# Ledger of designs, part 14: VH-VL binders against Probable Brix domain-containing ribosomal biogenesis protein

Target 1, 224 residues: Probable Brix domain-containing ribosomal biogenesis protein, of Pyrococcus abyssi (q9v200)
Amino acid sequence: MMLITTSHRPTRRTRSFGHDLERVFPNSLYMTRGKKTIQELLMEAYDRGYERLLIINVWKGNPLKMTFIKVHPDDWGYLGYLYLHGVKLQREMGFRGLNPIREDMPLVVTTAKRVGLDHLAFAQVFSELTTGKFVPRGDKSLLSIADKYNTDVLAVIERHPRGIVVNFYRLDVTKERAVGPLINVKIWIMEDGRRWDYKEAFGIKVKPRRKEGEAEEGARKDSH

## First folded at step 27 (VH-VL)

Design f3 (from p2 with heavy chain D54G)
Fold by ESMFold2, last read:
Structure f3 (fold): chain C 224 residues (1-224), chain A 120 residues (1-120), chain B 111 residues (1-111)
Amino acid sequence: as target 1 above (224 residues)
Amino acid sequence: QVELVQSGAEVKKPGESLKISCKGSGYSFTDYWIGWVRQAPGKGLEWMGYIYPGDYDTRYSPSFQGQVTISADKSISTAYLQWSSLKASDTAMYYCARHSGQVTPAFDIWGQGTLVTVSS
Amino acid sequence: DIALTQPASVSGSPGQSITISCTGTRKDVGGYNYVSWYQQHPGKAPKLMIYEVSNRPSGVSNRFSGSKSGNTASLTISGLQAEDEADYYCSSYAGSNTFVVFGGGTKLTVL
């Protein structure tokens, strides 16, 4: 499905996130970035038969951006970007030692039952970015969707007060809850002009600055 | 029978406040979005915003952000549209409409409309 | 401000098939499948005729159908009847700042 890597000099948390994604994107591989250029990574992805290259960027020790690139030796291009509020790792959700998926099965992208148009639109966009199969949720259970599409792995788009959440299920691991990683998206942008911004969606107004160079301060972090 | 019933027509002067209502019945009020749509006399439809009564998540069209207040009281299955100070340009028909989000991602049930007339 | 383009009016004779267009951009009609059509008779509230491009809600005649090609959605009414005379509005999801947008409306006259 995809080759997953990071920006140069990733943190341990960012590498863990990349490995977590490897465990929920079927037939995907996490590769250490090292000194490789984007062009070198694209050729590596092409030679291995991947259709996508995913780059995870870090800021202040946390993965904050996901860049999706179409793999093609002559017609490659940036597809889109997810800017994140944050992530929750599989181990932080209580799951350790999951193996990558090497069986031929699709990633199904669907939604929670109680979502609006923003989330439906993102489910479509996420399926385009990942080459997943978008399946509208309707009244269906995740189990019935998984059975119909012959898969054990679903990305479920969920509501969040300040963003859009992607949560992953591995039904071969447990049918009772998500295994993660959990991705909290604040902005997504497609190169074709489609986009979503949590400030627009939630009516958050940005106040004009009164002083040059003022920095943001003061945020609480939950421990887990 | 699923229906949305709106409050009656209003005749107001500029500067007055107004709160109009939309009561849902025959369905689970908290499971659907309620949108407000304006139609000025002889003009087309314009989306103003919505509310999800299940958790009171509220969104506004950019042209109406800060101009009106959308709210709901789920205990009486009622949504509201409110102005703190009416203008003559607020003269229009106002509809509430139900939106399912994903089952029927459209406005599938409409209220009868509330005509608001603002004149000096 | 995003607006979907519809012809101001269309006309047809009883029994004919007519089509109303709704043109947007990649950021709305072209980019998503959340296009709807509403019928509005004079003095009445709009009624949903088509959702998700081509789906017909219960109670809507199969004479109404919808489709999309590129950035243009179409509502087709076959077997035109006098009762079809009304205003028709398309609507589309249009991103986080606009959310949904309506077309300007099309007056259908049955001759």
Scores: ipSAE 0.611, ipTM 0.817, lowest interface PAE 1.9, mean pLDDT 89
Fold by OpenDDE, last read:
Structure f3 (fold): chain C 224 residues (1-224), chain A 120 residues (1-120), chain B 111 residues (1-111)
Amino acid sequence: as target 1 above (224 residues)
Amino acid sequence: QVELVQSGAEVKKPGESLKISCKGSGYSFTDYWIGWVRQAPGKGLEWMGYIYPGDYDTRYSPSFQGQVTISADKSISTAYLQWSSLKASDTAMYYCARHSGQVTPAFDIWGQGTLVTVSS
Amino acid sequence: DIALTQPASVSGSPGQSITISCTGTRKDVGGYNYVSWYQQHPGKAPKLMIYEVSNRPSGVSNRFSGSKSGNTASLTISGLQAEDEADYYCSSYAGSNTFVVFGGGTKLTVL
C-alpha cells in the first residue's frame, strides 16, 4: 500500500505514530528516514511496489503534518496534505504491539453514523490519499461492511468539535472498539485545489488562505 | 410517509423579525440533517445552511452566516429559520430539505416552501 | 460567484434526448463525485432526480441519467416528454467554505 517515513529528525512520538500507521495500512512499511532524500524514498517506494509515500513531519513545531505523495517513475507528485490538531497513539488507546497487516485486503474508509457533508467529502479524499476503498456507512455495522469487503481494517471518519477525526478498527484484534491511532485533522489540502479548514467549516474567522506554494516549500526543502 | 411540512406564507415589513418552521414526519427526525434553501423570485436555488437535530450541530453558508439563525427542536421534530431584522432583499421562497444521509450527500425530501414577502 | 455553471436554457422535441451540463468553475468543486440534480416545476419544490453523479432515487424515471467527465457533470433526459419541461439544477459539495452550491439552473423547454 504505502511507504511510511518521517522528517529527518523525528521525535519518539512521531516515530511511534509512523509505526501505528504501519499497523493499520495494509501491506505498508515504516522506514526510518535517516538522511534519505525524497527522491531516494520515492525510488525505494517504487522498487518495493508501493503506490504512496507518506511523510510524517512537524509543521512549525506543531501540529503534525502528513504528506502524501504518489509513487510513479514518470509521474510522481504530491497528492495532498493533512494538518493535524494532534494524534492519539495506539498505546494511548490501550493497544500495544499490534502486528502489521500483510494479508491482501483493502483499507475500507467509512464514516461514523449520521455525519455531515464534510465527513463524506473527507472520506473520499482520505480514500484517494491512501488508495483505500470508500464505503458509505448508512445504517450498516462496521462488521457487516468489513465482511462484505473481506477486510479486517477500517478507517472510520468521525465528528469532532475542532475538526475531523480518523480512527482505525482492527477487527482481527478486537471488534469492540477502535484501536487507533486516532488522527485529529485540522486542515486538509489536495493538489487539485480541494481544501478543508475546520475554522471555515465552523464559521470561525480565518486568516487568508496561504498560497499553495508555502506548504510545498516545506516539503521540498526536505528533498535537498 | 416521509414528509416535511413548512409554516405558511409570511408578509412582513423591513426591520421586523420572523421565524418560520419545518416539521418532519414519517422518519427519525434526529437522524438526518435539515437544510434551508432560498429561492428569490425568478432566481435559482441558494443553500443557506443545515442543522443536525440530534445534537444541533449547525453549519452556514458564508453568505448567510450572521444573517439568519437556523435552529431546531427535536422534541417536536421541527427545524426553524429566523431573522432578527428582515430586509426587502429577504423576499423569497424558503425551502427546508432533508439530507439523504450517509449514502448520498443530497437532499431527497423537500418541504413545500414558505413564501416570505418583505415590503414597505 | 457561481461555482457551477449551467446553460440558461435547453430545448428538445418529444422523443429526443437532451443533455444539460454542469461545470465546476472552482477547483474545490470539480474534484468531488457528489453531484446531484433537481427538477423543479413552476410553483413546486425541487425534486431530487440524480445523486452522486449517476444514481437515481426510487420513483425517478430511468429516462434520467447522470454522468461526469472532468469537472463537468451532465444530466441526460432520453425520450423527452412534455412533463419534463421544468427547471433543472445541479448541486455539489463545495468545500468547507461553501458546503453546498447550486448551479444557476437550466430551463428545459419541450417543443
Scores: ipSAE 0.593, ipTM 0.835, lowest interface PAE 1.3, mean pLDDT 91
Fold by OpenDDE, look of step 27:
Structure f3 (fold): chain C 224 residues (1-224), chain A 120 residues (1-120), chain B 111 residues (1-111)
Amino acid sequence: as target 1 above (224 residues)
Amino acid sequence: QVELVQSGAEVKKPGESLKISCKGSGYSFTDYWIGWVRQAPGKGLEWMGYIYPGDYDTRYSPSFQGQVTISADKSISTAYLQWSSLKASDTAMYYCARHSGQVTPAFDIWGQGTLVTVSS
Amino acid sequence: DIALTQPASVSGSPGQSITISCTGTRKDVGGYNYVSWYQQHPGKAPKLMIYEVSNRPSGVSNRFSGSKSGNTASLTISGLQAEDEADYYCSSYAGSNTFVVFGGGTKLTVL
């Protein structure tokens, strides 16, 4: 499915997050970034037959950004970005030492019940980013969806007061609750122009970013 | 049978307040978004906003934000559209409609419409 | 301005196939698979004909079909009948701020 790596010099927490993702993305691999360039990573991803390269960017010791890149010899390119409020690791959710999925099964992407249009939109976007299969939730149980599509793993898009949450279910592990990791998304941006910002969605007055450039022009006029 | 029934036609003067209603029946009212759509005479459809009666989450079109209030009373399966001060430009047919997939933007069930006429 | 653009009018003879286009003016408009089509006869409420680009609700004739390419959705009506004469509106999820947008509408005349 995808090759997963990090920015240079990741923290322990970021590495753990990468491993957690390896455990919920079918047929995926976490690779230590080391000194590898993006080009080298793309080549490795291609040689191994992965369709996506995921890079987890670190900021102030935590996962901040997820970058998805399409792996294709003739058409490699950035697909989109997730900016994160934060993550909750599988270990923090009470699950340790899960095995990666090496069986051929799809990642099903669905939503919680009673979500908004933004959640549906994001579910589609997330499926595109991950090569997962989007399945509308409707009134169906997660088990029924999983059975229909012959999968043990689901990404579920959920409501959150400070963004959108992606949670992961491993039905081969437990049917009772999500195993994680939990990903809290603040902003997502696709290369095709689609985007979502939690501040806009929740009506949070974003202080106009002072265009840094207008402050410099005012100082030049007074010195004449 | 699933249906939305709207309140009757209204004739008002500019500056007056108005509240029109949309009552759902035949389905779980709290599980589906209800939208309001304006259609001025001889004009196209305009989405105004929607409400989720289950938790009263309400969203507005930017064009209608602050111009109208959308509300609901789930106890009687009714959604509302209201104006504090009507304008002549508010003259239109107003439709309520249910989202088909609970949260999808497709409206599968429509009310019969409420004609609002605002004239001096 | 975020908008869906439709032709103002289309016409066809009985038995013909016609297509109505709906194009998003922005990349972020129409990029989702949440395009719907509505039929509206004079003095009547709109009727859902297609949802999520290509799905037909129960009771809608199989003469109506929907497709999408890039930012353009299309409604095709095959075997045109006199009763198909109506206004047709497309709608879509408009991305940020969780809102729906309608196209300007297309008047279909059956000649």
Scores: ipSAE 0.069, ipTM 0.676, lowest interface PAE 3.9, mean pLDDT 88
Fold by ESMFold2, fold request of step 28:
Structure f3 (fold): chain C 224 residues (1-224), chain A 120 residues (1-120), chain B 111 residues (1-111)
Amino acid sequence: as target 1 above (224 residues)
Amino acid sequence: QVELVQSGAEVKKPGESLKISCKGSGYSFTDYWIGWVRQAPGKGLEWMGYIYPGDYDTRYSPSFQGQVTISADKSISTAYLQWSSLKASDTAMYYCARHSGQVTPAFDIWGQGTLVTVSS
Amino acid sequence: DIALTQPASVSGSPGQSITISCTGTRKDVGGYNYVSWYQQHPGKAPKLMIYEVSNRPSGVSNRFSGSKSGNTASLTISGLQAEDEADYYCSSYAGSNTFVVFGGGTKLTVL
């Protein structure tokens, strides 16, 4: 699926996030950045048959940007970017020692049952970025979807008070909850002009919002 | 079965406040968004905003941000559209509409409309 | 807000097939499949006719069909009937700022 790496000189948390992604993107590989250039990474990804190169950028020690690049010998290009509020690692969700997925199975991208148009749009976008298969959720359970598409791994787009969450399930590990990593997206941008910004979506301003009589929920750490 | 019933027509003067309502019945009110759509006399449809009564998440279109307040009371399955100070340009038909987001990602059920007339 | 472009009016005779266009950009109609069509008879609320480009809700006649090519969505009405005379609006998801936009509307006259 993809070659995963980081910006130069990553932190341990950023490397951990990259390895967590390796364990939920089927047939993908985390590669140490070292001194490699983007061109060298593209060549490596192409030689290994990957369709995507994912670069995790660090900001103040945190993995706060994901850059997706189309891999092609003559027609490579930047596809899009996720800017993150933050991530929750698999170990922070109680899972350690998960093995990468080496079977020939798809990543299914779907949503929680109660999402709006922003989340449906992002599910489409995320499937384009990752070469995952977008499956609209409807009234279906995750188990039903996984069974129909012969997969153990789903990326589920969920609501969050200040962003859009991607949460990963490994049904071969447990059917009861997500294993992570959890990705809290604040902005996504596609090179074709499509974009989303949490400040626009939620009406968030630079100053603290005054409490009033309007019906609204407070902040939530995780949606769904 | 599934129905949205809006409050009756209103005749107001500029500067007055107004709150109109939209009551849902025959479905799980907290599982669907309620949107508000404006239609000025002889004009087309304009999306104003929505609310998700399950957690009161709200969104306004840029044209209506700061112009109205959208709210809901899930205990009585009712959404509201409110002006603090009406303008003559607020004269329009106002519809509420249900949006499922996931099954039928569109406005599938509409209220009958509330005509608001603002004239001095 | 940004309106999607529709013709102001179209007309057809009973039994004919007609098509109403709805043109946007890559940021709405062209970029997402969340395009819908609404029918509005005079004095009545809009009614959903098509969602997700081409899906008909239960109870909508199979004479109505939808499609999309590039940045343009189309509503086609076959076997035109007098009851089809109404205003028709398209709508699309349009990103985090605008969220949903409607077209300007098309008056269909059945001759």
Scores: ipSAE 0.617, ipTM 0.818, lowest interface PAE 1.8, mean pLDDT 89

